# Designs tried in a protein design chat: VHH binders against Glutathione S-transferase TCHQD (TCHQD). Part 3

Target 1, 266 residues: Glutathione S-transferase TCHQD (TCHQD), of Arabidopsis thaliana (Mouse-ear cress) (o80662)
Amino acid sequence: MQLYHHPYSIDSQRVRLALEEKGIDYTSYHVNPITGKHMDPSFFRMNPNAKLPVFRNGSHIILDTIEIIEYLERIAEVSSGIEDATFNREVVEWMRKIREWESKLFTLAHIPDNRRLYVSKFLRMVVIARMAESPDLASAYHRKLREAYDTEDKLKDPGALRRSKDHLLRLLDEVETKLEGTTYLAGNEFSMADVMLIPVLARLSLLDLEEEYISSRKNLAEYWALVRRRPSYKKVIGRYFNGWRKYATLVKTWMFVRVRSLLRKY

## First folded at step 16 (VHH; from j4 with S57T)

Design k1
Fold by OpenDDE, last read:
Structure k1 (fold): chain B 266 residues (1-266), chain A 123 residues (1-123)
Amino acid sequence: as target 1 above (266 residues)
Amino acid sequence: QVQLQESGGGLVQPGGSLRLSCAASGFTFSSYAMNWVRQAPGEGREWVSSISSSGGTTYYADSVKGRFTIARDNVKNTLYLLMDSLKSDDTAVYYCARDWRYSSYWKPEFDSWGQGTQVTVSS
C-alpha cells in the first residue's frame, strides 16, 4: 500500500491519522503541492484533480479522503476479524459534516499577501509549463489553471471569506455542544470523526488562531489537549507542527520556490 | 427528504442496449455511494453495481461484469447505468439505492430506495 501525501495537507493528515490508529503499514511518498510536484505528468495522470492524498493498493487507486478512510476501516476489520463499533452512521455523518468546510480559502486568507501571491503565480507558471510538456493532459491542466484563478477571485470577495469563516464557527460551535456530553466527537471512544476534525484544529493552531477559535471554547479546548497526546497525533502532525519544527518545512519549501522562480525553472 | 427517481427502462431485444438514470434530490449527492439493485419476477433483490461518492471506485456483480457500466454526474445529481449486450435474464425492475457511506466496499448498506424502473429483454 502506498500513500502520496504531504505533511501539511489537511486531508493527508486525516488519512495518515487513520493509518496510524489502525496500525496499517504503508509506503510513504511526499508530494509537495506548494512546489508543484503534484502537477508532474506521471502523478497528474494518476490524479488529474491534483488533490492530495492519493492512496494506492495494487491496482486499486482511491483519490477521495473519506473513501480512503472507509477502505482502511474495512481492511482493519477483515484483518482483525473484529468490527469497529466506532465506525457507524453517526461517525460517517460527522465526517461528512466536517468535510463540508473547505479549509483552503480560509487558510489562504490568513497567509500574507506577498507570500500567497508569489506562490500562486509560481504554481500557475508550473501548470503552464506542464501543459506545454504534455499536450495530451492540456485540458486537465487548463482546468487546474481555471481553478487557481477562481480561488484568487474568491479571496478578493469579502462575502466569500465571511461565509467560510461563519461556516467554521458554526462547525466549531456544534462540536463544542457535542463535546459537552462525550469525550470524543462521536462518543466516548476515538473514531474516524476525530480523525477528520483533528487536522482542522491543527491548522488553526498553525495559523496562530488557537486562542480565538479553540481556547475560547471550553470543551473544545479540553478535547484539543486530549487528542494531541495521542501517539498518532504526535507522529503525523506533532513532529511537523510543534515548536520550531513548523518552520523547517515551510522555509525549505519557500526557498525552493524562490530559487526556481528566479531561475525560471518551472 | 431524500428522493430517488429511476427512468430509462423499457422493452429491448436480446443484444440490445439501454441507459438507466436515477435523479437524486433532498441530500448532498456527492457525499454518498450509489447502487443499482434489480429484482426479477419471483426472485429476491440482486445487487448489480456500486459506485463510490466520487465515482472513482466501481463494483459489478459477476452476472453483469463487462456488459454494464455504472456512472454518476455529481453536478447533475444523477446516477446512470449503461447496459449493453442485454440478455433475457436481465429482465427485472431496476432500483436506485443510496448507501449511507461514501463507498460501498465489500458489502453495500442501503438506507434509501427509488421506486424502480422496468427493464424487459425479450425477442
Scores: ipSAE 0.899, ipTM 0.950, lowest interface PAE 0.5, mean pLDDT 94
Fold by OpenDDE, fold request of step 18:
Structure k1 (fold): chain B 266 residues (1-266), chain A 123 residues (1-123)
Amino acid sequence: as target 1 above (266 residues)
Amino acid sequence: QVQLQESGGGLVQPGGSLRLSCAASGFTFSSYAMNWVRQAPGEGREWVSSISSSGGTTYYADSVKGRFTIARDNVKNTLYLLMDSLKSDDTAVYYCARDWRYSSYWKPEFDSWGQGTQVTVSS
């Protein structure tokens, strides 16, 4: 089993958390979307949506995050011979609810404009370069290019930004309410619902929004403290996000993008 | 309210083709695995095909494998079943069924059904 992912990708974090929680071994491949690695023709042919993560088990390739998680749940079940009671309808409903909030726009809105625009331009140039190199993939690359422009338009739309924020607030309020009665999101045991939520909270922390969005909610704050103590969290997210470490990868990536851009090496 | 409405059924000769459609509304279509199930006269319901929420994974009953193709358009909120090389044994009411999961890696679990569309294969 192979996983193509990046440590800063929310969906990658979700799948990796699931893998760790289930004790499933896999081969890890880092694909940095900021540097445009996910646009390489070989990878792009396998994943024309250019979204991380990509999960592969033999000839079976899964591109959807929740489908991957469900697949992993099945693997774990078959291996253990025990039905996991924690992966029930309520869990899936929470997974669905959490997924409805798209973090991309929100995240980008909290990145300084100079950096955001620089990376955006760089990635567009990468796509254009790849399009020229692989005409057979031109249609798919063009779609990605359009998406990039659409994203920029949304970032200029105060209404779109507000809707994204409001959606997050509603989600967190619902989570807060749920956590009044249970230790974890779908009950008193850790489940894949938590796997979906934890990376969202981690993203908020990464954006220095923990006080505003997490600490301001009593139950959520306790929940956040609890889940960060899990070995899976420490391995998947903590090692990258804690303290000075969160800057190391970002700085390296930024420098790489800057150098390539200056050299017009896309 | 969840609504599923099948269409495209009819009378066809053996060896013929049909395309069934299922229009979905009242829920986020792209967040659910979808299925086709059929029921022949005097028989129980038989699972025919499944497609994951993203459309990336498909499954078929052995009886229809190689002849039927399941597809979906998440923009149009529509499920399709392309039926080729139809046989008399394919005569049944075909139902669109929603799985409460994103995929049907397990045995499909249906929580919503359409009214069905009649497919009759006869010379």
Scores: ipSAE 0.900, ipTM 0.950, lowest interface PAE 0.5, mean pLDDT 94
Fold by ESMFold2, fold request of step 18:
Structure k1 (fold): chain B 266 residues (1-266), chain A 123 residues (1-123)
Amino acid sequence: as target 1 above (266 residues)
Amino acid sequence: QVQLQESGGGLVQPGGSLRLSCAASGFTFSSYAMNWVRQAPGEGREWVSSISSSGGTTYYADSVKGRFTIARDNVKNTLYLLMDSLKSDDTAVYYCARDWRYSSYWKPEFDSWGQGTQVTVSS
């Protein structure tokens, strides 16, 4: 089984947490979207929206995060012969609810404008270069260019940003209330609902927003401390949040972007 | 309120083709697996085909494999069934049905149905 992902992608973390919690071995391929590697033609042909993660089992390719998680639940059930009672309608409804929060816009709004705009320009140049290299994919690359400009327009709309923040606050309030009665989001056992939520909390931590969004909520704060002790969290997220590894990734990524921009060879 | 409205049924000769549509509203269409189910006169309902929420995976009953194609347009919130090489035993009311899941890896569990559209195959 193969996973194309990036350690800091929310949806990549979701799938990797699911894989680890189910004990499913996989081959990891890192694809860095900040350097534009997800726009390479070979990757783009199997994934024309260029989003991460991409899951592959033989000839079966799955692009949607929750569809991947459902696939993993099914193959674990078939392999063990044991139905997973914790994967039920309530869990899927939580997964749907958590997915509906627009995390990309929220994340980009918390990145300094000069850094974000520099990367945005770099990525647009990469897409233009790839479009010239692969005319058979031109319409899909053109769609990615439109999406990039549309995202920049949304970042200029304070109403869109406010709605994303308000949505997150309501989601976390609902989670806070639920956790009064249960250890985990959909019950007293860890489930795929937690797999969907934990990367949201990790993103808030990465953006230095824990105090505002997590610590202010007693049950959520206890939950956050609890889930970080899980081996799956440590492997998938905790390992990449240590200062040395985070720093190395940042330096390598920025150097790549700066060098390719200076050389005009995208 | 969840609404599913089928259309495109009609009378065709054996060997003919039809394209069924199901317009969805009142829910996030792209977050649900969708299905076609049919009911022949005097018989129970029979699952025909499933498509995942993204459209990335499809499943077909053995009786329709190679002849029917399920598709969806998540921009227009519409589910389709392209029926080719129609036979007299394809005569049925065809229903659009929603599963609570994103995919169809388990036996379908339908939580919403349309009113159905009649397909009649006769000479």
Scores: ipSAE 0.754, ipTM 0.900, lowest interface PAE 0.9, mean pLDDT 89
Fold by OpenDDE, look of step 16:
Parts: structure tokens; C-alpha cells; sequence
Structure k1 (fold): chain B 266 residues (1-266), chain A 123 residues (1-123)
């Protein structure tokens, strides 16, 4: 089993958390979306949406995060001979609900404009270069370019940004209410619902928004403290986000993008 | 609120083709795996095919593998079943069925059904 992912990708974190929680072994491949690696023709052919993560088990390729998680649940169930009681209707409903909030716009809105615009331009240039190299994929690359421009337009729309924020607030309030009665989202046992939520909280922490969005909610704060103690969290997210390490990958990536841009090597 | 409506059934000769459609409403179609199930006269319901929420994963019963193709359009909220090389044994009422999950791996679990559409294969 192979996973193409990036440590800072929320959906990648979700799948990796699921893998770790279930004790499933996999081969890890890092694909950095900021450097445009996900736009390489070989990878792009497999994944025209150019979204991470990509999960591969033999000839079976799964691109959807929740579908991957469900697949992993089934693998774990079959291998252990024990049905996972936590993977039920309520769990799936939470997973669906959490996924409805798209983190991309929110995240980008909290990145300095100079860096954000620089990377955006860089990625557009990468896509254009790839189009020239692989005309047969031109249509799909054009779609990605359009998406990039649409994203920029949304970032200039205060209404869009407010809607994203309000959606997050509603989600966190609902989570806060749920956690009044249960230790975890779908009950007193850890489930894939938590796997979906944890990376969202981690992102908020990464963006230095923990006090505003997490600490201000009593139950959520306790929940956050609890889940960060899990070995899976430490391995998947903590390793990259703790202390000075949270900047290491970003700095390296930034330097790489700068150098390539200067050299016009896309 | 969840509604599934099948269409496209009819009378066809052996070796012929049909395309079934299932129009979905009342829920986020792209968040659910969808299935086709059929019931022949005097027999129980038989699973025919499943497709994941994204359309990336499909499964087929052995009896229809190579002849039937399941597809979906998440923009149009429509499920399809392309049936080629039809046989008399394919005669049945075909139902669209929603799985409460995003995928129907190994064992589909249905929570909603359409009314069905009649497919008759006869010379």
C-alpha cells in the first residue's frame, strides 16, 4: 500500500492518522503541492484533480479522503476479525459534516499576501509549463488554472471569507456541544470522526489561532489536549508542528520556490 | 425527503442494450455511494453494481460483469446503468439504492430505495 501525501495537507493528515490508528503499514511518498510536484504529468495522470492524498493498493487507486478511510477501516476489520464498533452511521455523519468545511480558502486568507501571491504565481507558471510538455493533459491543466484564479477571486471577496469563517465557527460550536456529553465526537471511543477533526484543530494551531477558536471553547480545549497525547497525533502531526519544526518544512519549501522562480525553472 | 426515481426500463430483445437512470434529490448526492439492485419474478433481490461517492470505485456482480457499466454524474445528481448484451435472465425490476456510506466496499448497506423500473428481455 502506498500513500502520496504531504505532512501539511489536512486530508493527508486525516488518512495518515487513520493508518496509524489502525496499525496499517504503508509506503510513504511526499508530494509537495507548494512546489508543484503534484502537477507532474506522471502523478497528474493518476490524479487529474491534483489533490492530496492519493492512496494506492495494487491496482486500486482511491483519491477521495473519506473513501480511503472507509477502505482502511474495512482492511483493519478483515485483518483483525473484529468489527469496529465505532465506525457507524454517526461516525460517517460527522465525517461528512467536518469535510463540508473547506480549509483551503481559510488557510490562504491567513498567509501573508506577499508569500501567498508569490506561490500562486509560481504554481500557475508550473501548470503552464506542464501544459506545454503534455498537450494531452491540457484540458485538465486548464481546469486547474481556472481553479487557481477562482481561488484568488474568492480571497478578494470579503463575503466569501466571512462565509468560510462562519462555517468553521458553526462547526466548532456543534463540536463543542457534542463534547459536553461525550469524550470524543461519536461517543466515548476514538473514531474516524476524530480523525477528520484533529487536522482542522492542528491547522488552527499552526495558524496561531488556537486561542481564538479552540481555547475559547471549554470542551473543545479539553478534547484538543486529549487527542494531542495520542501516539498517532505525535507521529503524524506533532513531529512536524511542534516547536521550531513547524517552520522548517515551510522555510525549505519557500527557498525552493524562490530559487526555481529566479531560474525560471518550472 | 430523500428521493430516488428510476427510468429507462423497457422491453428489449436478447443481445440488446438499455440505459437506466436514477434521479436523486433531497440529499447531497456526491456524498453517498450508490447501487443498483434487481429483483426477478419469484426471486429475491440481487445486488448488481455499486459505485463510490466520487465515482472512482465500481463493483459488479459476476452475473453482469463485462456487460454492465455503472456511472454517475454528481453535477446532475444522476446514477446510470449501461446494460449491454442483455439476456433473458436479466429480466427484473431494477432499483436504485443509496448506501449510507461513501463507498460500498464488500458489503453494501442500503438506507434508501427507488420505486424501480421494469426491464424485460424477450425475443
Amino acid sequence: as target 1 above (266 residues)
Amino acid sequence: QVQLQESGGGLVQPGGSLRLSCAASGFTFSSYAMNWVRQAPGEGREWVSSISSSGGTTYYADSVKGRFTIARDNVKNTLYLLMDSLKSDDTAVYYCARDWRYSSYWKPEFDSWGQGTQVTVSS
Scores: ipSAE 0.891, ipTM 0.947, lowest interface PAE 0.5, mean pLDDT 94

## First folded at step 17 (VHH; from k4 with S57T)

Design m1
Fold by OpenDDE, look of step 17:
Structure m1 (fold): chain B 266 residues (1-266), chain A 123 residues (1-123)
Amino acid sequence: as target 1 above (266 residues)
Amino acid sequence: QVQLQESGGGLVQPGGSLRLSCAASGFTFSSYAMNWVRQAPGEGREWVSSISSSGGTTYYADSVKGRFTIARDNVKNTLYLLMDSLKSDDTAVYYCARDWRYSNYWKPEFDSWGQGTQVTVSS
């Protein structure tokens, strides 16, 4: 089993958390979306949407994060000898609900404009370069280019930004309410619902929004403290986000992008 | 309210082709695995095919493998069943059925059904 992912990708974190929680071994491949590695033809052919993560088990390739998680759940069940097992409906419903909030716009809105625009331009140049190298993929690359421009337009729309924020607030309020009665999101046991939520909270922390969005909610704050103690969290997210380390990968990535841009090597 | 509406059924000759559609509304279509199930006269319901929420994974009953193709358009909120090389035994009412999960890695569990569309294969 192979996983193409990046440590800072929310959906990658979700899948990695699931893998760790289930004790499933996999081969790890880092694909940095900021440096444009997800636009490489080899990766792009596997996933023309150029999204992370990509999960591969032999000839079976899964591109959807929740489908990957469900696949992993099924593997774990089969390995445990459980016949005719079904996934928990409440868990799936929470997973669905959490997925409805798209983090991309919110995240980008909290990045300084100068850096955001620099990376955006860089990635567009990468896409153009890849189109030239692989004409057979040109149509798909064009779609990605259009998406990039659409994203920029959304970022200029105060209404869109407000809607994203409001959606997050509603989600967190609902989570807060749920946690009044349960230790974890879908009950008193850790589940894949938590796997979906934890990376969202981690992102808020990374953006220095923990006080505003997490600490201001009593149950959520307790929940956040609890889940950060899990070995899976420490391995998947903590290793990268704790203390000064949260900047290490970002600085390296930024330098890489700048150098390539200066050299016009895309 | 969840709604599933099948269409495209009809009378065809053996060896013919037919395309069924299922229009979905009242829910986020792209977040659910979808299925086709058929019921022949005097028989029970038979699972035909399933497709994951993203369309990346498909399954078929042995009776239709190589002849039928399940597909979906998540932008149009529509499920399709392309039926080729139709046989008399394919005569049935075909139903669109929603699974409450994203994938089809488990035995299908249907929580919503359409009204069905009649497919008749006869010379």
Scores: ipSAE 0.897, ipTM 0.950, lowest interface PAE 0.5, mean pLDDT 95
Fold by ESMFold2, fold request of step 18:
Structure m1 (fold): chain B 266 residues (1-266), chain A 123 residues (1-123)
Amino acid sequence: as target 1 above (266 residues)
Amino acid sequence: QVQLQESGGGLVQPGGSLRLSCAASGFTFSSYAMNWVRQAPGEGREWVSSISSSGGTTYYADSVKGRFTIARDNVKNTLYLLMDSLKSDDTAVYYCARDWRYSNYWKPEFDSWGQGTQVTVSS
């Protein structure tokens, strides 16, 4: 089994948490989207949306995060012969609710404009270079350019940013209420609903927003402390949030982008 | 609320082709696996084909493999069944059905159905 991912991607973290919680072995390949590596033609042919993660089991390639998680539930069930009672309609409904919040717009709104615009320009130039190298993929690359411009337009719209924040607040309030009665999101046992939520909370922590969004909610704060003690959290997220590894990743990524932009090599 | 409306049925000759459509509304179409199910006169319902929420995974009943193609357009919220090489035993009412899951790796469990569209294959 192979996973193409990046340790700071929310959806990558979701799939890796699912893999660790089910005890499924996999081969990890890091693909850094800020350096544009996910848009290399060979990877793009396999993954025309250039989104992470990409899961592969033999000839079977799965690109959608929740479809990957459901696949993992299925193969664990087949291997053990035991139906997983913690995977049910309530869990899938929570997964659906959590997915609907747009984390990319929210994240980008918290990045300084000069850094964000610099990376955005770099990535657009990478796409243009890839299009020139692989004309047979031009339509798919053109779609990626359009997506990049659409995202920049949304970032200029204060109403879109406000709606994203309001959506997150409503989601977290609903979670807070649910956790009054249960240890985990969909019951008293850990489930794939928690797998979907934990990376959202980790992103808020990464952006220094714990006080505003997590600590202000008693049940959510207790939940956040609880889930961070899980071995899956420590391996998938906690390990990469220590200052040295986070710092090294940021420095390498920024140096790569700056050097390639300066030399006009995309 | 959830609405599934099939269309495109009719009378065709054996060996002919037909395209069924299912217009979906009242829910996030791209978040659900979708299915075609048929019911021949005097018989129970028979699962025909399924497609995952993204469209990335498709399955077919043995009776239709190689002849039918399931597809979806998540922009238009529409499910399709492209039927080629039609045979008399394909005569049935065809239903569009929604599974509560994103994927189609399990035996289907349907939570919503369309009204159905009649397909008749007759010399």
Scores: ipSAE 0.748, ipTM 0.903, lowest interface PAE 1.0, mean pLDDT 88
Fold by OpenDDE, fold request of step 18:
Structure m1 (fold): chain B 266 residues (1-266), chain A 123 residues (1-123)
Amino acid sequence: as target 1 above (266 residues)
Amino acid sequence: QVQLQESGGGLVQPGGSLRLSCAASGFTFSSYAMNWVRQAPGEGREWVSSISSSGGTTYYADSVKGRFTIARDNVKNTLYLLMDSLKSDDTAVYYCARDWRYSNYWKPEFDSWGQGTQVTVSS
């Protein structure tokens, strides 16, 4: 089993958390989307949507995050000898609900404009370069370019930004309410619903929004404290986000992008 | 309200082809695995095909494997069934059915159904 991912990718974090929680071994491949590595032709052919993570088990390739999680759940069930295994409906419902909030726009809106625009331009140049190198993938690359421009347009739309924020607020309020009665989202046991939520909270923390969005909610704050103690969290997210470490990868990536841009090596 | 509406059924000769469609509304279509199920006269419901939420994984009953193709357009909120090399035994009402999960790694569990569309294969 192989996982193509990046530590700062929310969906990558979700899948990695799932893998760790279930004790499933896998080979890890880092693909940095900021540096445009996910646009390499070989990878892009396998994953034309250029979204991380990508999970591979032999000939079976799964590109959707929740499908990956469900696949892992099934593997765990089979390995445990559970014959009539079904995923928990409440868990799936929470996963669906959490996934409905797209974090990309929200995240980008909280990144300084100078850095955001720089990276955006860089990535567009990378895509253009790849398009020239692989004409057979030109249509797919063009779609990615369009998406990039659409994203920029949304970032200029106060209404779109507000809708994204409001969606997050509603989600967190619902989570807060749920946590009044249960330790975790789908009950008193950790589940894949939590796997979906934890990276969202981690992102908020990374963006220095923990006080505003997490600490302001009593149950959520307790929940956040609880889940950060899990070995899976420490391994998947804490290792990269705690203290000064969160800057190490970012600085390195930033410098790499700047150098390549200056040299026009896309 | 969840709605599934099948269309595209009709009368065809053996060896003919049909394309069924299922229009979905009232839910996030791209978040659900979808299925085709058929029921012949006097028989029970038979699972035909399934497709994951993203369309990346498909499954077929042995009776239709190699002849039928399931597909989906998540932008159009539409499920399709391309039916080639039709046989008399394919005569049935075909239903679109939603699974409450994203994938098809388990036995299908349907929580919503369409009204069905009649497919008749006769010489």
Scores: ipSAE 0.906, ipTM 0.953, lowest interface PAE 0.5, mean pLDDT 95
Fold by OpenDDE, fold request of step 18:
Structure m1 (fold): chain B 266 residues (1-266), chain A 123 residues (1-123)
Amino acid sequence: as target 1 above (266 residues)
Amino acid sequence: QVQLQESGGGLVQPGGSLRLSCAASGFTFSSYAMNWVRQAPGEGREWVSSISSSGGTTYYADSVKGRFTIARDNVKNTLYLLMDSLKSDDTAVYYCARDWRYSNYWKPEFDSWGQGTQVTVSS
């Protein structure tokens, strides 16, 4: 089993958390979306949406995060000899609810404009270069370009930004309410619902918004403290986000992008 | 409210082709695995095909494998069933059914159904 992912990708974090929690072995491949690696033709052919993560088990390729998680759940069940098992409906409902909030716009809105625009331009140039190299994928690359421009437009739309924020607030309020009655989202046991939420909280922390969005909610704050103690969190997210480490990957990536831009090597 | 509306059924000759559609509304279509189920006259419901929420994984009953293709357009909120090489035994009311899960790695569990569309294969 292979996982193509990036440590800073929320969905990658979700899948990796799931893998760790289930004790499923996999081969890890880093694909940095900021450097445009996910736009490489070989990878792009497999994953035209160019979204991380990508999970592969033999000939079976799964591109959707929740589908991957469900697949992993099924593997775990089968391995445990559980027959006629089904996923927990409440868990799936929470996963669905959490996924409804798209973090991309929110995240980008909290990145300085100069850096954001620089990376955006770089990635567009990468896509254009890849289009030239692989004309057969041109339509799919064009779609990605359009998405990039759409994202830029949304970032200039205060209404869109507000809607994203409000959605997050509603989600966190719902979580807060739920956590009043249960230790975790879908009950008193850790589940894949938590796997979906934890990276969201981690992102907020990364953006220095922990106090505003997490600490301001009593139950959520306790929850956040609890889940960060898990070995899976430490391995998947903590390793990259704790202390000075959160800057290491970002700085490296930034330098790489700048150098490539200067050299016009896309 | 969840709504599923099938269309595209009709009368076709053996060996012919037909495309069924299921228009979905009232929910996030891309977050649910979808299924086709059929019921022939005097028979019980028979699972035909499943497709995961993203469309990346598909399953088929042995009776239709190689002849039918399930697909979905998540932008249009539409499920499709392309039926080729139709046989008389394919005559049935075809239903689209929603699974409450994203994938089809388990036995399908349907929580919503369409009204069905009649497919008749006859000379």
Scores: ipSAE 0.908, ipTM 0.953, lowest interface PAE 0.5, mean pLDDT 95

